# Ledger of designs, part 271: VH-VL binders against Large ribosomal subunit protein uL10m (mRpL10)

Target 1, 224 residues: Large ribosomal subunit protein uL10m (mRpL10), of Drosophila melanogaster (Fruit fly) (q9vpl3)
Amino acid sequence: RGKINIQRPKAPHYERARVVAVTQPKYPELPKAKSCFKTRAERTQQQQENPYNEIIAREVRNWLDHSRLVAFFHLSSITADDIFRVRVQLHKQNLHLKSYGSKIIEQAVKNTRYEAIVPLFHSNHCIVFSPDPEKTAALLRIVRRVPQMVLLGGIVEETMLSRNQLVAYAQMPGLHAVQAQLVQTLSQAPGHLIQQLQAHQNSFVQVLDVHAKNQMNEETPKST
Key: E = the ipSAE of ESMFold2; O = the ipSAE of OpenDDE; V2 = 0.75 times the mean of E and O plus 0.25 times the DockQ between their complexes.

## First folded at step 15 (VH-VL; framework fv_imvotamab_arm2)

Design he1 (from hb81 with heavy chain G101S; at its last look DockQ between E and O 0.19; V2 from the best seeds 0.00; counts 0 for: pae E 4.6 > 2, placed apart)
Fold by ESMFold2, look of step 15:
Structure he1 (fold): chain C 224 residues (1-224), chain A 118 residues (1-118), chain B 112 residues (1-112)
Amino acid sequence: as target 1 above (224 residues)
Amino acid sequence: EVQLVQSGAEVKKPGESLKISCKGSGYSFTKYWIGWVRQMPGKGLEWMGIIYPSDSYTRYSPSFQGQVTISADKSITTAYLQWSSLKASDTAMYYCARHWSYSSFDYWGQGTLVTVSS
Amino acid sequence: DIVMTQTPLSSPVTLGQPASISCRSSQSLVKSDGDTYLSWLQQRPGQPPRLLIYDISDRFSGVPDRFSGSGAGTDFTLKISRVEAEDVGVYYCMQHTHYPWTFGGGTKVEIK
């Protein structure tokens, strides 16, 4: 399969992959035939035959389950030094660049709502995971200078987003971004915390002072 | 507010069976691995194995393969470490810990002291 | 399989002075996903271990900023910039890149 065009609101390839899957032989037919009356020993040996893939697939599933931001990219030819530089830049922002075989990704999302992402991995790709969806803007800023990484789409807060939707999400200011920045400021140093609290205190005093002055000036002369 | 609460200390004789527990709370139990770590008296830490409670997939350290059984019951958010026949050399402190690849073993149980004496 | 060698075995330190703990692995700890799974744990006397550092240098939530980790490949270091009385205990490095997962032998940090 080829990659989908993320610049459009909905990727035609993704929609067609779903339709094709519905009109083709049932997905469980092969597993049904093989697993219909399998013994415990046969199932254990099947697992042993691919132990590496089974372990890695669960690790990918774990990343998907804990990441509030997941971004999928097509990756064209890039030097080892360039991809290393990008990985370091992303890591500094709590963005984790990873790549897995498509078979492993297929195993990781099997029988989940994410099964629809499998066609995105038929070509050379990479994935960025993060527990912090507020880092979407930082991700897009970093990869903007890396034409070898072509954004295909993503998942934010367990919702699949197109490229354009992900870009729009990155531009929204929100309470999470403000809250994250406040926590970061409070954790830096005691002096910074004290200064920030004192500034807020002074602002409250000024508001109260303005109110008191307005109250003192409200009297109207008698009409006598 | 993540907590792992282990069952209480055990005093056993060689040859007896034992099953100790680790109950997780304050988090989605099936989204994390649970690992078991042994600490023999006066010694360091030894990884025994790990389980993914969602499907009970288990991986053992070679040193413990066949010596213990790791299991989980996700309906009561509890993982187990089990011996079919204890030996005096099994005397140790046993910890459970929550794991995912991002943050490693991030939360630990209080430990279960197992004493096996003749 | 992977041997984790810690040095020193014991680190007596004056309060307020720095401490440095080294951990060397017998093989590279870079996993196939591109990350390095090297962690540092602290075990205070009579307590379970607790996580300090993961991914070589990332400080876990609630860990004081006097703890820092560094390293690459096979050589890793935990530093305590100013040792406090509460830092007494045994420190372990751990790799969870390759199965079986392994710990270092531990480094006891003690006052004086």
Scores: ipSAE 0.268, ipTM 0.611, lowest interface PAE 4.6, mean pLDDT 77
Fold by OpenDDE, look of step 15:
Structure he1 (fold): chain C 224 residues (1-224), chain A 118 residues (1-118), chain B 112 residues (1-112)
Amino acid sequence: as target 1 above (224 residues)
Amino acid sequence: EVQLVQSGAEVKKPGESLKISCKGSGYSFTKYWIGWVRQMPGKGLEWMGIIYPSDSYTRYSPSFQGQVTISADKSITTAYLQWSSLKASDTAMYYCARHWSYSSFDYWGQGTLVTVSS
Amino acid sequence: DIVMTQTPLSSPVTLGQPASISCRSSQSLVKSDGDTYLSWLQQRPGQPPRLLIYDISDRFSGVPDRFSGSGAGTDFTLKISRVEAEDVGVYYCMQHTHYPWTFGGGTKVEIK
């Protein structure tokens, strides 16, 4: 009786093979988390059929208005599971990952200061919102580990930034630190610095103005 | 400081019209929703509706749809709740509150007591 | 409409003791994007409501750390670790995930 080679089991008799094939339990595929980013087609279809488009558009507007950090990403072949993981990571940092159809975005930003973002939504995209611009570095750190998310640009403190600018922003010291440095620099070089500082002051004033405008939103601090 | 200041108490008769106000200050009025909440005497809170002052987009609770009108004047950072014809059942405390996506109704007005009696 | 059910209706508590309030929604409060909009409000006698907790577990500014929120999906809990005299009032859960937004019926916290 030939040694049963456990490493290379002989193919079962054809009848047995047939029975085994028929009796193999078909496990239902685990329902993919419904929270998956819908394809563009699905989103478009949903938008056409959804009587709540206006509501969703309003929601988008609300997020834009309350966000001090908005980042736009292109999504390339990302799985639902991966998206979920990223979402969880982002959420831990008070970063909110959202996805909307282009039509909804268009409706949401029509005749608003955000209208310039519409061209960014030509493919599969997602948006990350945050009330805290200081989370930019954290956002980039998280997204760096997700090759399927490609940063396109963003809005920080009501200013549209390119990808490179956003990266640069994330590397900058906090506003207070920059201000402190500015004050120090101003104190050290009275003459030439005043002229260079005026240029920076204007930029700062703009940033400060944006900050001041947004500071009013900071009065609702999440108690850490 | 973020504040919502509501108009004073109202005593009305059934059938009369009423418009109460909620003035926001200390924040960008156009960037936050304003909601209205009813509280009948000795009862719980009831969401009536919300308005986005930037464009006056409004959502109502089905229970209050057609019963009240919510409006806003962003130029004076004021939201309004109005009745065309009051009923005795409209007797309640009415609160306005600020709402935004990253929180909830985070700031509330002091309330406006509306009494409707014959 | 989403019905928010709070339990208990009344919670007599001894000073310094913990209190727990439950809020159950008739439907899931989780949006498709995973966000859950549940808040807890406190209303002291003769005062307007005050926000305590938002996003299930985040304390609003100025809210003491003795207040904590937890939960997911349809079941949510507000806990007060040590009840103080100032904590007397009615507590409401609120969902603002789905329209129409709805409040729980309220839980009255009283001192024994």
Scores: ipSAE 0.263, ipTM 0.664, lowest interface PAE 1.9, mean pLDDT 84
ESMFold2 (binder alone), look of step 15: mean pLDDT 93; pTM 0.952

Design he2 (from hb81 with light chain S32Y; at its last look DockQ between E and O 0.01; V2 from the best seeds 0.00; counts 0 for: pae E 2.9 > 2, placed apart)
Fold by ESMFold2, look of step 15:
Structure he2 (fold): chain C 224 residues (1-224), chain A 118 residues (1-118), chain B 112 residues (1-112)
Amino acid sequence: as target 1 above (224 residues)
Amino acid sequence: EVQLVQSGAEVKKPGESLKISCKGSGYSFTKYWIGWVRQMPGKGLEWMGIIYPSDSYTRYSPSFQGQVTISADKSITTAYLQWSSLKASDTAMYYCARHWGYSSFDYWGQGTLVTVSS
Amino acid sequence: DIVMTQTPLSSPVTLGQPASISCRSSQSLVKYDGDTYLSWLQQRPGQPPRLLIYDISDRFSGVPDRFSGSGAGTDFTLKISRVEAEDVGVYYCMQHTHYPWTFGGGTKVEIK
């Protein structure tokens, strides 16, 4: 294997080494550890030194506008190799792991209902964007194996959710299954069930809101 | 259903002004950037700049800064590329394309051929 | 400005055979957010460019699976597993990691 260069001396080693090098498969080079994610200090410095903060803020706004799922995490100390592996796993599920300085986030959400998220970005953080809210369960499953990423909350279909609300949302079956159960439940006149769902689980209301929004508007949620 | 429809071909003389258009339809116009790309006859593609129609923020390639003006009118979902004084060297095909950062230039206009000759 | 160098300049290919196009950037295309914004465009004769692949390897909607992209850092490859007559045209790589955004010089694919 080529990850650990274990080579025994052999004679004639020149010709053997040349033949072996020509015939060995080469894997693509992994990104350098530092290029994946940065410490809080490095992110702050990068933000201040980036001459395009104004355009980057609009790129973040663009990601927010195109994402039906956004999740916010606190990021504890983690090796570059581990965060890279998580990023690859997330990317396979159309989940996009990113990190931005707090000033850029502040500009991106200024004059929107999302201004309250800015304090979350004053410490080590990461954000996951996805166009597919059905990937919330996959996101939480992947992150469960990464204790360094601590879920703070998220946005689903333009609705801010706390950590517990996002976890509850992820545990619900797909929209079609929930919609079928709701029709069945309503046809049986289950007033107590509806009251319980409304009182204890805002996820029920949010599933109906997500369905109604998807039915009327297939465009990415609009930022304000 | 996503479409970018550009204004028709133009034949102009050096020194004349010109404003060509790119009308977007079938999508939320303010959620995407619009970029302009030049292709000189027989040559490759050159990025001229982008505009964010939501607030008309623009970013130009250094090669085109000060040479053209990119603008948009979000009320009619239209972006524009404008010259105040055309040169013969501006003879080219000009494309608009939409962009949201991740999927690159995903939909392109049909192109507007601009010919500048005396 | 990031220079994108494509090779070969021209790729005549027998119908049904594979084609491979290389794109090399003058510096890393990994953005500060960890993503690499490298795309491939196809321009058929007389037509506007068309997006084939974004994010190095993701096929755009409606693009056949005979097109595939790969690479990292500064070296990227577009492969066409079986060239068909409709694949004739010029292929461009494009980076939108760093401003100004830049294109490769193009690779002409033609049937020989």
Scores: ipSAE 0.461, ipTM 0.746, lowest interface PAE 2.9, mean pLDDT 79
Fold by OpenDDE, look of step 15:
Structure he2 (fold): chain C 224 residues (1-224), chain A 118 residues (1-118), chain B 112 residues (1-112)
Amino acid sequence: as target 1 above (224 residues)
Amino acid sequence: EVQLVQSGAEVKKPGESLKISCKGSGYSFTKYWIGWVRQMPGKGLEWMGIIYPSDSYTRYSPSFQGQVTISADKSITTAYLQWSSLKASDTAMYYCARHWGYSSFDYWGQGTLVTVSS
Amino acid sequence: DIVMTQTPLSSPVTLGQPASISCRSSQSLVKYDGDTYLSWLQQRPGQPPRLLIYDISDRFSGVPDRFSGSGAGTDFTLKISRVEAEDVGVYYCMQHTHYPWTFGGGTKVEIK
């Protein structure tokens, strides 16, 4: 009786192999847990067919229309928790952090002067809105602590600004301070003008006085 | 609860100055606009202007430009409407209202009646 | 300035019946961004105005569902599905799309 080689079992007879192949329970492949994290691309695609896109687009339009400060940011790898923290901080300063799909943004700004912002939304992005343009400095201060937020540019008082321009704007003194400075400068202008006008007159008088003194010295007869 | 409380009724003579107030409470005063609306006796509503209390940015209706001054003191969450010289035609109810940051006038004051008579 | 024309001037209504108010603007209230800023206000006798509808059709908080707004461009409508006694007052449309912001002339709703 040939030693059953347990290490190399003889292939079962063709008929047995067929039966075994047919009777093998096909276990349904466990649905691969699609990571609950729909890629941004998937979310964007789903948003295209969503009847709510118009509603969201209207929301974006409202934000743009009533905001005096709009800032655009690229988002690098940031956690939901980090975003939440930033949102809270911004909200305390009347800065509203929003994120929208590129298609929604495109729809919202179509045929507007802001259409040029569409290319900024090709990557992960967020928008900060505020009715207060003076909050620009506060915005930059907050986002400086968030390396995952990269400033791309913004809109201030209906004017589109580059990143550098927005930074420069934030460093400018407030409108009231500038106005006060202007008033001070203007208030000093009349004094300076008077001084300049008087300087010429005084110089002329001095020259005349010297001339008069020289003439008086020539008329003094040498008393022999 | 969001509330706007206006100052009391005023009886004045032509030529007098007047400043009425609108105090906001129950919300962040610096985050919303305040507008003023005039309603003459038996007439409709007229928009006068708006102010953003944070920076005192102000816009006026052309009809009221130079006729009134809108201001705000954010430290006491109060907006103001003032006249340098009242006219009999200024007799009206004046309302302040909060402009919801990105929508409409959502909360209104109770109104201040201003009567200007000789 | 944009002129807002409301019709009718007066609307006597029987309790439980519907009411409709029209507001027409002299110019389009559609802004360059496609948005339209139109609101409806209610003013009851002896009271300040109250916001009913904003952004053409959105009900403000606490406003009954019997109030509805519709329209586009230059033509807007406020509807009350079933008028109640508390609905007596003057109704105003307001545009805040273009400066200066302007109100309609008002429509007085009263009970027959």
Scores: ipSAE 0.148, ipTM 0.653, lowest interface PAE 2.2, mean pLDDT 85
ESMFold2 (binder alone), look of step 15: mean pLDDT 93; pTM 0.951

Design he3 (from hb81 with heavy chain S28K, light chain H98E; at its last look DockQ between E and O 0.30; V2 from the best seeds 0.00; counts 0 for: pae E 2.9 > 2)
Fold by OpenDDE, look of step 15:
Structure he3 (fold): chain C 224 residues (1-224), chain A 118 residues (1-118), chain B 112 residues (1-112)
Amino acid sequence: as target 1 above (224 residues)
Amino acid sequence: EVQLVQSGAEVKKPGESLKISCKGSGYKFTKYWIGWVRQMPGKGLEWMGIIYPSDSYTRYSPSFQGQVTISADKSITTAYLQWSSLKASDTAMYYCARHWGYSSFDYWGQGTLVTVSS
Amino acid sequence: DIVMTQTPLSSPVTLGQPASISCRSSQSLVKSDGDTYLSWLQQRPGQPPRLLIYDISDRFSGVPDRFSGSGAGTDFTLKISRVEAEDVGVYYCMQHTEYPWTFGGGTKVEIK
């Protein structure tokens, strides 16, 4: 009785194989959880038929108007689960990850100061919004761990920044820290000025004193 | 400090027109939504609609669509709620409130009491 | 329209005791982008509403730490750890996830 190798089952007879192949239940593919981030093609197609495009465009504009930090990212092949994880992390920092179709963005920013961002939306993209520009460092820290998110640029305090500028901004001390430093510097300036002004006077007085002492020594008759 | 100041109490008759106001101060008026909320006597809060003062984009509750008009004058940082023809059923307290996209109705006016009686 | 259902309608509470208010939405308040827009408002007698909690659990500025919000999806809770006399009033949940925005029916908190 040949030991049934359970690890390498013999291929069934061709007839059995055929029957098994035909009788395999075709389970309907579970609707793939529509990734929150539709492909560009899917988004574009949906946007053409969506009567709510105007509403969504208004929403985008609303986010732009209320945000002091906006960051634009290219999305490489990323899973819905990974996006969700990133979203949660960002949300904890009051950073809001959104994704919109290019047409919606175009409509949203048409005839606005944000029109310059339209060229950034040629592929799969996402946007991170924040009311707090100080969260830039936190944002970059989070997305650094997500190689699928590539920073393209952003808007900080209504100013468009390149990728490099945004990185540089994140490395800057906070506004309050800079202000504090400025105040310190300014508070030291008068003292330094006074010292400089007094230094010349003091030097002059010293020279005069030396001169006076030398004159006194010359006037002392050598008592022979 | 952020403040919303509403116009005073109104006593009107049915069929009369009315426009009440909400003036915002202490913030950039054009960057925040202004919403109107009705509260009938002894009842709960009802959302009526919102307006974005920057472009006067307005959304209404279906229950209030066509019944009231919400408008804003950004030059004087004031939002308005108006009726063309008041009904007795319009008797209520009306609140304006600032809405911020990152939060909610964070600041409220003191309310305007509107009484409509024959 | 999203219907917001609050329970209980009335909550008599002894001073210093905790209170809990529930708000249930007829559908999920989570948008496609994952954000949930639920807020809690307090209305004291004779006063306008005041924002307590936004984004489910974030306390608005000046709100005491005895107030806390929690929940997800369709079920939300406002908790007062220790009720004080000043906490008397009607509490409302509000959704602003989908238009039209809607309020709960309110929960009246009273002191026993």
Scores: ipSAE 0.310, ipTM 0.681, lowest interface PAE 1.8, mean pLDDT 85
Fold by ESMFold2, look of step 15:
Structure he3 (fold): chain C 224 residues (1-224), chain A 118 residues (1-118), chain B 112 residues (1-112)
Amino acid sequence: as target 1 above (224 residues)
Amino acid sequence: EVQLVQSGAEVKKPGESLKISCKGSGYKFTKYWIGWVRQMPGKGLEWMGIIYPSDSYTRYSPSFQGQVTISADKSITTAYLQWSSLKASDTAMYYCARHWGYSSFDYWGQGTLVTVSS
Amino acid sequence: DIVMTQTPLSSPVTLGQPASISCRSSQSLVKSDGDTYLSWLQQRPGQPPRLLIYDISDRFSGVPDRFSGSGAGTDFTLKISRVEAEDVGVYYCMQHTEYPWTFGGGTKVEIK
């Protein structure tokens, strides 16, 4: 049983001032609270934005469904002029730079395999969409010159790729070039096998030559 | 091939109800919006509204809000345009068209002529 | 509502000569995502509309390269470099930047 000091030292005025300040009505409001009471204009804008948010989420879903390439970036501080120039440069390559709120992304990927991407949008970000996965190399080339855009990862052909996997994907030749290389490789395989068989036959001939030389030495022994 | 096939021409009297259809084939129906466009005789094109068949979310032009109902049944890849009470001024050609948000209305149905005469 | 104004209303053209159609919007067609949602449709006599150009200048699949689109902001142009007999019809610009989506009034291209 410890002796509990119920009677604390009489509170100095500073503690009473703190308690009074907590219970004090906020009149006048020295800090301007911009969002406590909404005007008619702000309420009307909020109501108008509800239908747009629902549409925007479905637009993002459409972009995800129609893009064979999607890349996610962290976006550092960048001027409006610089981001506009990057957007124009990307657009020339059929690469579409966009940004959305994290709640819109959550709505867009709900009940899809892509729900795991939502944490990527907790910080300032941007997304690049394209129907052309062959444009991955062009994307990385353009963004290399934009240090404010840091690649986080992407989606290629409905497969989630890490940053390193996406970079490795960009170094692969296009599908058409891969198909041509495959045909060329298959055409060379039979010739390589034939060459191996011919070398084996030549080795067999050499063994016969050694045998013939040994028989010749036995029939005509050298003198001394 | 991508195809949108609409129901046949209709001749109706004022006050009657009507539901016309637009069946999509050759693509993933739930990946695209379906829009409805009216063309009155000798006039241009008017956007009536769109539907996202994946969840039946709809948006209407203010000119048609409350005048028609747009719906879809994704299990049979079909969108619908419906009137509860036709007016003579509803006489027009009605088109459905596919839309994914970026490439605009890329494929169109053949049209359904609706004639409303007293 | 965004008003789309097309000029001219009628464009009679000699076969093999160019045609140019203008479309002007009452406000910028640049959407909040940074893209401009301006497209061009062709409606041949007795047929449904068909997409020619989207995203201002991108030709839809199967559209001949004699069709080209250009413009920015509020001022857009469709050009046909050499008009052929099959190009007869009505051409519409369309915006799908803001709801409600709206069309221009149409431009009839016809052979002289």
Scores: ipSAE 0.472, ipTM 0.766, lowest interface PAE 2.9, mean pLDDT 79
ESMFold2 (binder alone), look of step 15: mean pLDDT 94; pTM 0.958

